VHH binders against J-type co-chaperone jac1, mitochondrial (jac1). Designs and how they scored, part 24

Target 1, 176 residues: J-type co-chaperone jac1, mitochondrial (jac1), of Schizosaccharomyces pombe (q9utl6)
Amino acid sequence: FHSSSCQSEAKNFYKQFEGDISDPPPKGPFDIDLGALKSSYLRKMKTLHPDVAQGKDAALAQRDSAELSKAYNTLKAPLTRAEYILQLQGINPVSEDISNSDPEFLMEIMDVHENISASRDSPEKLLQLSQENQGRKVQEINEIRKAMESSNWDSALLYVNRLRYWNTIDKILHDL
Key: E = the ipSAE of ESMFold2; O = the ipSAE of OpenDDE; V2 = 0.75 times the mean of E and O plus 0.25 times the DockQ between their complexes.

## First folded at step 17 (VHH; framework vhh_gocatamig_d2)

Design x05 (from w06 with R32Y L34M A35S; at its last look DockQ between E and O 0.81; V2 from the best seeds 0.72)
Fold by ESMFold2, look of step 17:
Structure x05 (fold): chain B 176 residues (1-176), chain A 119 residues (1-119)
Amino acid sequence: as target 1 above (176 residues)
Amino acid sequence: EVQLVESGGGLVQPGGSLTLSCAASGFTFSSYWMSWYRQAPGKKRELVAGITSGGSTVYMDSVKGRFTISRDNAKNSVYLQMNSLRAEDTAVYYCATRVWSKYTYMDVWGQGTLVTVSS
């Protein structure tokens, strides 16, 4: 039996897909080939059937498949991927530091909330707001990509926090 | 065509007052936030004040208590009342907004109006 450290593999989500996807920034790009990621995930999930576990019960095989699923779900979405990359850099991706607030961003946030409140009974206006918010998310993702590929981790953290906010707005709009 | 036109700039003594105006056309004014920016010689353009479509306001720290932004949706206009002016307030002042078309936006700037605070 070869021995291996499952803890190292479980904690480094990119290594679970090594050979099938690029390394994370700064060594590789922020973007991931989502088709390659999904294909790798599905192939590896098939090897985690409980009946291939030597001397182990089905509960251990289920935990291993849950950990692979967590890695896949984290890497497939831009926000959770970016948060994970920051964690790999030793950076807490969640910040509540009000002193770092950007007044232009604060104004945009206030305006979005006021427009949602004013438009709650207008499907047409809500669609417009949702389209605008998708544009905001794309812009923040572009800035995250640029920051991480330039190893500018302070900027990456800033744009990750902005994207998280717009993801929350997106959910609010879809739930109305 | 989206257009912003500033007016009201001029020469004023320290401690004096001015009111800047910005007339907007070519978009649904009441749906968009409006901002004043300024650019002094050798400096980057910076946000001075902003007002949301619902009337909420934001100010840079150095102008709080001295400047007041307001809007009149019936006239498609935004204003900046500047009191207790200082030499440091000397700059070209620009009116600005961001207009959306579905997933894409365009930042729109006026031509600017010069404010000079000097004895």
Scores: ipSAE 0.598, ipTM 0.839, lowest interface PAE 1.3, mean pLDDT 87
Fold by OpenDDE, look of step 17:
Structure x05 (fold): chain B 176 residues (1-176), chain A 119 residues (1-119)
Amino acid sequence: as target 1 above (176 residues)
Amino acid sequence: EVQLVESGGGLVQPGGSLTLSCAASGFTFSSYWMSWYRQAPGKKRELVAGITSGGSTVYMDSVKGRFTISRDNAKNSVYLQMNSLRAEDTAVYYCATRVWSKYTYMDVWGQGTLVTVSS
């Protein structure tokens, strides 16, 4: 009795919005029409509502709704989208120790932390640091886009790790 | 105008020493990290050493213990002391930084200075 464990093939998040958004890199662009994504999400969510899903087990509907929400939330943000795309390529997006693999980035991180520490008492300086950090994020996103669209996955992973760190810096600056 | 100008390159024997200098102008030097890069013939440009605005340093593994990066904010200058030079250190050395204006940045590079290590 071979219990064929139907491992429910985790439905590709892009497939859940097929026809409404573009394919992931390298077939499609890294950028997604967020308006289209949101519209698609809302339309599909409406069909999963218990009042509309006549005959489906409430538990299944809830599961599907949760999965759709997860897909939407993953794809709507550049970082989580990029991480997911790496996963689709079989790459673990978990950050390697930055200290040994990216000395340039390490220097930048050290400098930013020093500047934040030195600027704690200056709202103007903190604002400037926040603006710069936004600029850094935009830069990393651009590099991720280029890397993924050209199937340079090693580079993509590098820039994703950088973006993740800059996102953490945003939180630090926001909490000050 | 934002500018970096390197100096101090030249011919040196293996085991010798050389000090590179980089003079900065056109920006608030003390607010930015500074770095030295090098590019050998037929190779990619690589980071050799970096120094933060606060004076923390980063080195490439191959130069650790031999090279020292330092800065003098009063002189708007960054230095690279190179000791125990090897043939593989032969390259054009560049001074570099990134200057920010709100959400945008500018990468600034010097013209480079040639270091040749040869017997």
Scores: ipSAE 0.788, ipTM 0.917, lowest interface PAE 0.5, mean pLDDT 92
ESMFold2 (binder alone), look of step 17: mean pLDDT 86; pTM 0.854

Design x06 (from w06 with W33S W100S Y103S Y105S; at its last look DockQ between E and O 0.59; V2 from the best seeds 0.00; counts 0 for: pae E 2.7 > 2)
Fold by OpenDDE, look of step 17:
Structure x06 (fold): chain B 176 residues (1-176), chain A 119 residues (1-119)
Amino acid sequence: as target 1 above (176 residues)
Amino acid sequence: EVQLVESGGGLVQPGGSLTLSCAASGFTFSSRSLAWYRQAPGKKRELVAGITSGGSTVYMDSVKGRFTISRDNAKNSVYLQMNSLRAEDTAVYYCATRVSSKSTSMDVWGQGTLVTVSS
């Protein structure tokens, strides 16, 4: 869906893969066929190659390619996909201070950090913490799915923020 | 069986002080986060204060500077010192902990203790 025309407006990421993937929530499911997405991406990227883009402005082709890549990378991951879906709804996915908006979760995060710190010298414990964190992420993704598919955007935002923090925890654990 | 038992509630005048206690049993106390919640009539239950296993604390904005949560691992107890009490602090106060590591929410609650702030 890349036009040779200098369009100033960013195309909806889902629209770029129209016909190959489902519509975003609430019209479609939160989950995407990642195989279909990848196949679509590769097919479209091939058409943007200078050798194939017969007569297209090279600069435009490059721009379109970059945008397509951005769209693909955004949609392929649950967190970034969810954030984008919120944006489509006009919701800023950047959360308020969780100390005020989700103090219970803040306490949980603090507890997890303390546990990680206490377990730094135990590979076995760290592995366990990692597994637990993966479980948390899966749970949040499930809640995001339910919320978005039911157009409960406040809840979706809440769980997206939580997922973001769990991802950070995941990175910390992997870096140890 | 995991159990939390609150005590210390009662009637107090505005500006007064009260200390709530929660005695825990049936789980490894020192490894758990604990929290005080409250629920006023017609309102949702809300987190008042929390304390992690490591001793880090969180407070709702309206009680900052007035309430203090603390824990005594040797006694398997958590406390809420409430100073400068206001009418809006009137509620049933609950002690809570999280038993399941799979949930971000508290899943064990005490029976609650009523705090009434009235002149």
Scores: ipSAE 0.585, ipTM 0.826, lowest interface PAE 0.9, mean pLDDT 90
Fold by ESMFold2, look of step 17:
Structure x06 (fold): chain B 176 residues (1-176), chain A 119 residues (1-119)
Amino acid sequence: as target 1 above (176 residues)
Amino acid sequence: EVQLVESGGGLVQPGGSLTLSCAASGFTFSSRSLAWYRQAPGKKRELVAGITSGGSTVYMDSVKGRFTISRDNAKNSVYLQMNSLRAEDTAVYYCATRVSSKSTSMDVWGQGTLVTVSS
């Protein structure tokens, strides 16, 4: 689902917002003040936007705005933020397939897919499934937070992989 | 009142067979997954087999090929056919399901039925 295409030493997305958001785990919290992040992004984007940049600096501003947008979009969502933090630790966030190693998790995933399929024509049931899935995402995010803030990277990777499955479910429900 | 009631446990020799039953009431059985767990003395409770609302099954590695989970929605029942029983299968077996929309784990459990595999 997500790949680690960007080299971690070539970019540091947290540095793009230095002074406006806290450091990543373990030095700082997993959670980000999303209001501060958005405000920082919008302020910095105004100075870089190609329409307001003049002269010979327009091409550099276009490159820099693309980089800033990528950093913002990565950090604003818990899953991509967590995957990025794992990359900073030298861990491939997409390398482990936990569905084959955890039959209870596999059963839960299969059951949710079956319930969605059976409920396609019931807005009430789809809403209930969406609410249940939000609960699953919250639980996994809480475990990611705990693991990363205690530098337990094996657990963090496990819960990131679980959250990825629930984000896929969320997208399926959204697209119905 | 949500209930799960297990039955069918007993004493059996190694290599023997036994069928466990779990009768459910107080919830919409056909829309829920169900599972068998077991707990041996001094061990933590572990998943043995599960069956989804659509009939898909999962098994722990050590019972695959020996145990079969099935469900009968008309009788609100789930079964565990246990063949080729071994001493390490000795445990209390529990039927479980999830009813609460806020829980991601099993939240309704039966009282358990004892299976003893001994010469």
Scores: ipSAE 0.311, ipTM 0.644, lowest interface PAE 2.7, mean pLDDT 85
ESMFold2 (binder alone), look of step 17: mean pLDDT 83; pTM 0.826

## First folded at step 19 (VHH; framework vhh_gocatamig_d2)

Design aa1 (from x04 with R98K; at its last look DockQ between E and O 0.71; V2 from the best seeds 0.72)
Fold by ESMFold2, look of step 19:
Structure aa1 (fold): chain B 176 residues (1-176), chain A 119 residues (1-119)
Amino acid sequence: as target 1 above (176 residues)
Amino acid sequence: EVQLVESGGGLVQPGGSLTLSCAASGFTFSRYWLAWYRQAPGKKRELVAGITSGGSTVYMDSVKGRFTISRDNAKNSVYLQMNSLRAEDTAVYYCATKVWSKYTYMDVWGQGTLVTVSS
């Protein structure tokens, strides 16, 4: 629908779904109605189908389709959504130092790795660890939501980095 | 019932030593990290030392080299050896952990043991 505006607003992924989802924090909520987002994505993608477009319109449709896909994939997951919102605020979403400056968090990370290593031969224990890690992710997402909706960007960055660690743990558990 | 019980607090002169003990019951002790926290009057509760299920340790900077945390899984117990005690170590000391049930956890705290460092 907004083929030319998508090109001029490539860095504002929320604008690509304007009218279908709320504005980003701090103006709107952190949470997104994922059903509404997916429905909007599929409808807009149909109008941009590169096989249907011709000539210069085909090249523009392909560019707009790639931008829409990038926006959708970024906004649909809490971690990439939060990282993007930080970028909108001019904040680099990556920090290596948070676990080193928080000994309690460092201890929890170390403990999880030790439990995974000790549980490699037990599918039941690995399932328990995966369930626990999902709970950790929910807790960090709750803190991200609170921080972003209150414009507490230092706290938001802290919890985004914590969520990234737990997502890494998820990948480790998935790949076992 | 899930429980942590601290003991070993008391009155000690500066430079003295104490050993705190934390006895755990009602959960699989060997699976969980445990930690000591402390709270002085008018201050927030803070982590003092922690020990992972595999025995790795973490300490706050002000106690490093003076305090030693250890665990004995056979006795379901965690210890804090406190040496070279200072007035600023005066606080109620708490043993704590998080016990998981599927997607949620329970914060488990003992009732605390008072350590007073005074001449």
Scores: ipSAE 0.689, ipTM 0.881, lowest interface PAE 0.8, mean pLDDT 88
Fold by OpenDDE, look of step 19:
Structure aa1 (fold): chain B 176 residues (1-176), chain A 119 residues (1-119)
Amino acid sequence: as target 1 above (176 residues)
Amino acid sequence: EVQLVESGGGLVQPGGSLTLSCAASGFTFSRYWLAWYRQAPGKKRELVAGITSGGSTVYMDSVKGRFTISRDNAKNSVYLQMNSLRAEDTAVYYCATKVWSKYTYMDVWGQGTLVTVSS
């Protein structure tokens, strides 16, 4: 009895919003109209609501709703969207050894930690560091956009890893 | 205007030594990391050595033990001491940093200085 685990072919998240948003890179742009995405999500969610889906199996409706929510939450943020796009290309977005592959990034990480440590007692300085970190994130997102739209996936992976780290820095600064 | 200016390049024999200097202007020098890059003919530009605002250092593997990066905040300068030079070290060397400008970071590069290691 080979339990054919019907691995439900995880429906491409972009296809769930087909007609409302553009295709992923390299066919379409990296940026998504977030308003259009949200509107599409809300419209589709309304049709999956138990009060409206009277004839469908409640379990199936719940599953579909959960999948739609996962798709929306993945695509709405630049980092998770970029990671998903890499996965669509068959690339694991988590690199094993960032330290050996990106020495410049290591230097920047060290510098940021030193600056944070030196600024712990100054709310004004911490605010400045937060603003600077937002600037770093924007730069990485721009590089990800360029790389993905040109099908430079090695570069895209590099900048995605940097963006992931900068998001962690936001959390550190927020907790101080 | 933000500017980096390299000096100290030249011709040297294998096993020789050379010191590169980079003078910075137009920004708060002590606040930012500095680095040396190099580009050999037909090759990609690569990071050679970096120094953080706090004085921490990073080196590429091929130069560890031979090259030393240092900074003098009073002189707004960064240096690269190169010892035991090899033919493979022949390249244009660049000084670089990343500076915050109102709403974004900007990459800053010098014009470069040529180092030739030849018998």
Scores: ipSAE 0.757, ipTM 0.907, lowest interface PAE 0.5, mean pLDDT 92
ESMFold2 (binder alone), look of step 19: mean pLDDT 85; pTM 0.850

Design aa2 (from x04 with R98Y; at its last look DockQ between E and O 0.05; V2 from the best seeds 0.00; counts 0 for: pae O 6.9 > 2, grease 25.8 > 24.2, SAP .686 > .668, placed apart)
Fold by OpenDDE, look of step 19:
Structure aa2 (fold): chain B 176 residues (1-176), chain A 119 residues (1-119)
Amino acid sequence: as target 1 above (176 residues)
Amino acid sequence: EVQLVESGGGLVQPGGSLTLSCAASGFTFSRYWLAWYRQAPGKKRELVAGITSGGSTVYMDSVKGRFTISRDNAKNSVYLQMNSLRAEDTAVYYCATYVWSKYTYMDVWGQGTLVTVSS
């Protein structure tokens, strides 16, 4: 009796908030109303609370709560949301081939690291670099939006990879 | 395991030449950019030269025309040819790369090799 562990088909994160947020690209916009998302999350979480969830197995409630939290945390941030959308399209957002496909980006990376290295002793310069990096992130997010909403998934993947790296730069700058 | 191992450092006279080598392992070498950094005594680590997977290069201003970075993908190696060496080039030189791992980029460093330029 192979107990077919009903791997509960991980419900589409967008479906978990159905009615409160829009569909993912290309059906809907890339941007999400984060206030609406948060409100939906809180409302749903309240119903899953053991004190409120009368009659449900505590273990099931906990599982559902964890899944809901994962969905919320994935969708609330542009990078993780974009990665998830790519996955919905059957695209693996993790690629080792980033360096071969985007030489211009690699040159920019080297320049940024040079600037960081040169600015390590100046808090003012580091702040400037941080602001510049924020600008880069915004630009990538805009390109991701355009690409995904037009179903240009190759371009979307490219810009998602760039955004991912810029996020890493933020961490580096923060640690200095 | 991702690893970089530098070699070729040593003592040279001013005006002399030296070639540094870095052997890479544990990742698809041809897909990643590589760089040389250096750290002089009492100073912060700085980028010396970088090379993309496609062969594009960048240099710090003070080494332009004197240093050349190159790579051999068949040997999983990156090199730094240093000519017209100066006392101010004295430093520990590090090979470096950034590799993709588990949804993030990770910096990878070698152990470093000492270059001393002295009369």
Scores: ipSAE 0.017, ipTM 0.249, lowest interface PAE 6.9, mean pLDDT 85
Fold by ESMFold2, look of step 19:
Structure aa2 (fold): chain B 176 residues (1-176), chain A 119 residues (1-119)
Amino acid sequence: as target 1 above (176 residues)
Amino acid sequence: EVQLVESGGGLVQPGGSLTLSCAASGFTFSRYWLAWYRQAPGKKRELVAGITSGGSTVYMDSVKGRFTISRDNAKNSVYLQMNSLRAEDTAVYYCATYVWSKYTYMDVWGQGTLVTVSS
């Protein structure tokens, strides 16, 4: 029980959906059949719902349902899925200093913030920036997929950090 | 049609100066960052300098203090003032940007202008 939660068999998020989704990289693909994941989640959650369990079994079902929900929510989104896969590889996905290590990326970040600032009072322009940002996220997700499926973990970490920035931009745009 | 056209390259002595120009057409110039890249023979293409839509600038370390990027939105043009040129600056210089349409972008590159620094 000294293993990290991502190393424990009971805590491995992919194992909770075993037989319904593929294994994680490097053994399987980065992409997940989201329909299969959702169907597996809903089916398993039905048997764990506390309304159908009693006493001690109800308390265990509540704990198990919370764990299943955490696994589902982690795996369904590309960023949290990629962060989890890095953790399975023993890599801490958190970064302090990505913006200063790549001048091209710094330029893109600066330009996006300047465009947001210039567009604060224009819903049409903010929609355009949001659409562009979704395109940036797709590009980073494609690079994450390539890196993980070739076991290039340094590149995977780089692109996960880039995707995290674009997710932060989404939050900024939604909060305007 | 979306285009970038570079000019101003040539042969120059070490320590000399050149000004590169990049004329843009076919897109809303003021909305987009623009950058200069260079590629020397046998080398990878690399970012030299960039300028955001709002005028903020980025430079690679080896050109800081020697090169200045600027833009003139009225003329749809970006410039690279290159001072104190060195042999290592010899390369084909390209102007580039990304132009967005909703969820996708188009890479836009000029054909390049050759800068040769030789004594």
Scores: ipSAE 0.619, ipTM 0.856, lowest interface PAE 1.1, mean pLDDT 88
ESMFold2 (binder alone), look of step 19: mean pLDDT 83; pTM 0.828

Design aa3 (from x04 with Y32H; at its last fold request DockQ between E and O 0.79; V2 from the best seeds 0.76)
Fold by ESMFold2, look of step 22:
Structure aa3 (fold): chain B 176 residues (1-176), chain A 119 residues (1-119)
Amino acid sequence: as target 1 above (176 residues)
Amino acid sequence: EVQLVESGGGLVQPGGSLTLSCAASGFTFSRHWLAWYRQAPGKKRELVAGITSGGSTVYMDSVKGRFTISRDNAKNSVYLQMNSLRAEDTAVYYCATRVWSKYTYMDVWGQGTLVTVSS
């Protein structure tokens, strides 16, 4: 199995699950079989359980357990998975403000916030806005998949930053 | 059917003014953003100005201070006031919005109105 990145083999989160999941883009798909990932995670965690290990082995098991949990939680969600893949390519996945460079995106964001504010007392309208936002997220994830599987890293970064914004909107809607 | 209909285009000398109108139907106008785009010969269609459902506006840099977008929810209409027109403003101007149905959307465009700025 080959890594699609310049990072060391030992530090790659995908290597933690080698043999159980596919390689990252561009060599493999963006999507991960989440069932296979979860099964691999649970199996490996059983052998690393801190309460079973003793002495120096217990300290190593605790460190290894934390590393495995970090890898699992990163890879299981599309946003953190995509951010990690960008990091493997040497790209900082965090942008301070995408809206300053894209007035169309800024308009969309402002309009969504205005509609949420106007709909605060209507569960039906809030559900509609949440459904629309799920559609936005799916669209951005599809664009991330396309960009990464074709090694278009500039586009991948753009769509990752857009997805991050819609995840924030999701949180706002669910906390109302 | 969702529909946008532009009007007000024409031939104007440099430095002149025009007002474009866009009449909308088939959706809840007050809940939707609207925007003007333009496409000059040989160029990509580009955003000119947008206005949110709550009245916030955005503009491309080259039209700031010269163009003003506005909306009238009672008339289901959006307007673009264009002042100090330049030859590079020559284009077909389109009114646009986005209409959602649950998890999916449709971008809706008008047929366009031609603005020619020429001596």
Scores: ipSAE 0.705, ipTM 0.894, lowest interface PAE 0.7, mean pLDDT 88
Fold by OpenDDE, fold request of step 23:
Structure aa3 (fold): chain B 176 residues (1-176), chain A 119 residues (1-119)
Amino acid sequence: as target 1 above (176 residues)
Amino acid sequence: EVQLVESGGGLVQPGGSLTLSCAASGFTFSRHWLAWYRQAPGKKRELVAGITSGGSTVYMDSVKGRFTISRDNAKNSVYLQMNSLRAEDTAVYYCATRVWSKYTYMDVWGQGTLVTVSS
């Protein structure tokens, strides 16, 4: 009895919003109209609401709702969107060893941590570091955009990993 | 004006030693990482060594154990001690940093100094 685990082929997140948002890179731009995405999400979610889904399997509606939410939450943020796009290309977006593959980035990370440590008692300095980190994130997003839209997936992966790290730095700074 | 100026390049025999210097001006030196890059003819520019504001260092694998990056904050200078030089070390060496202003940054490069390792 080979339980053919019907791996419900998770519908492509972009397909869930087809007609409302553009195709993913390289066919479409990296950037998404977030307003359009949100509107599409809300419209679709309304149709899945238990009050509207009279007579349909409540469990199915819940599943679909959860999937739609996952799709929305993934695509709305640059990092998770980029990671998903890499996955669509068959690329694992998680890199194990940043240290050996990107020594320049390693240096920058080390320097940022040192600066954060040195600035713990200065709200002004922390604010400055936060601003700089935002700048770093913007830079990485720009590079991701360029890389993905040109189908340079190795570069895209590199910058995605960098962006991921900078997001972590944001959390650290926020917690201080 | 933010500026980096390299010096110390020249002709050296294989196995020889050379020390490069980079003088910085126009920014808070102690707050910024500094690095040495090199570009050989027909090759891409590559990171040779870096030093953080706190003095942590990174090196290219091929130069580990032979090259040492250091900094002197009092002199606003960064150095690259190169020992056991090889022909493959022949390149223009550049000093570099990134200076931030709020949400934006500027990459700063020196003019470069030529290191030629030749018998």
Scores: ipSAE 0.821, ipTM 0.938, lowest interface PAE 0.5, mean pLDDT 92
ESMFold2, look of step 19: ipSAE 0.669; ipTM 0.880
ESMFold2 (binder alone), look of step 19: mean pLDDT 85; pTM 0.850
OpenDDE, look of step 19: ipSAE 0.820; ipTM 0.935
ESMFold2 (binder alone), look of step 22: mean pLDDT 85; pTM 0.845
OpenDDE, look of step 22: ipSAE 0.781; ipTM 0.914
ESMFold2, fold request of step 23: ipSAE 0.682, 0.654, 0.665; ipTM 0.884, 0.870, 0.879
ESMFold2 (binder alone), fold request of step 23: mean pLDDT 85, 85, 85; pTM 0.852, 0.854, 0.851
OpenDDE, fold request of step 23: ipSAE 0.821, 0.821; ipTM 0.938, 0.938

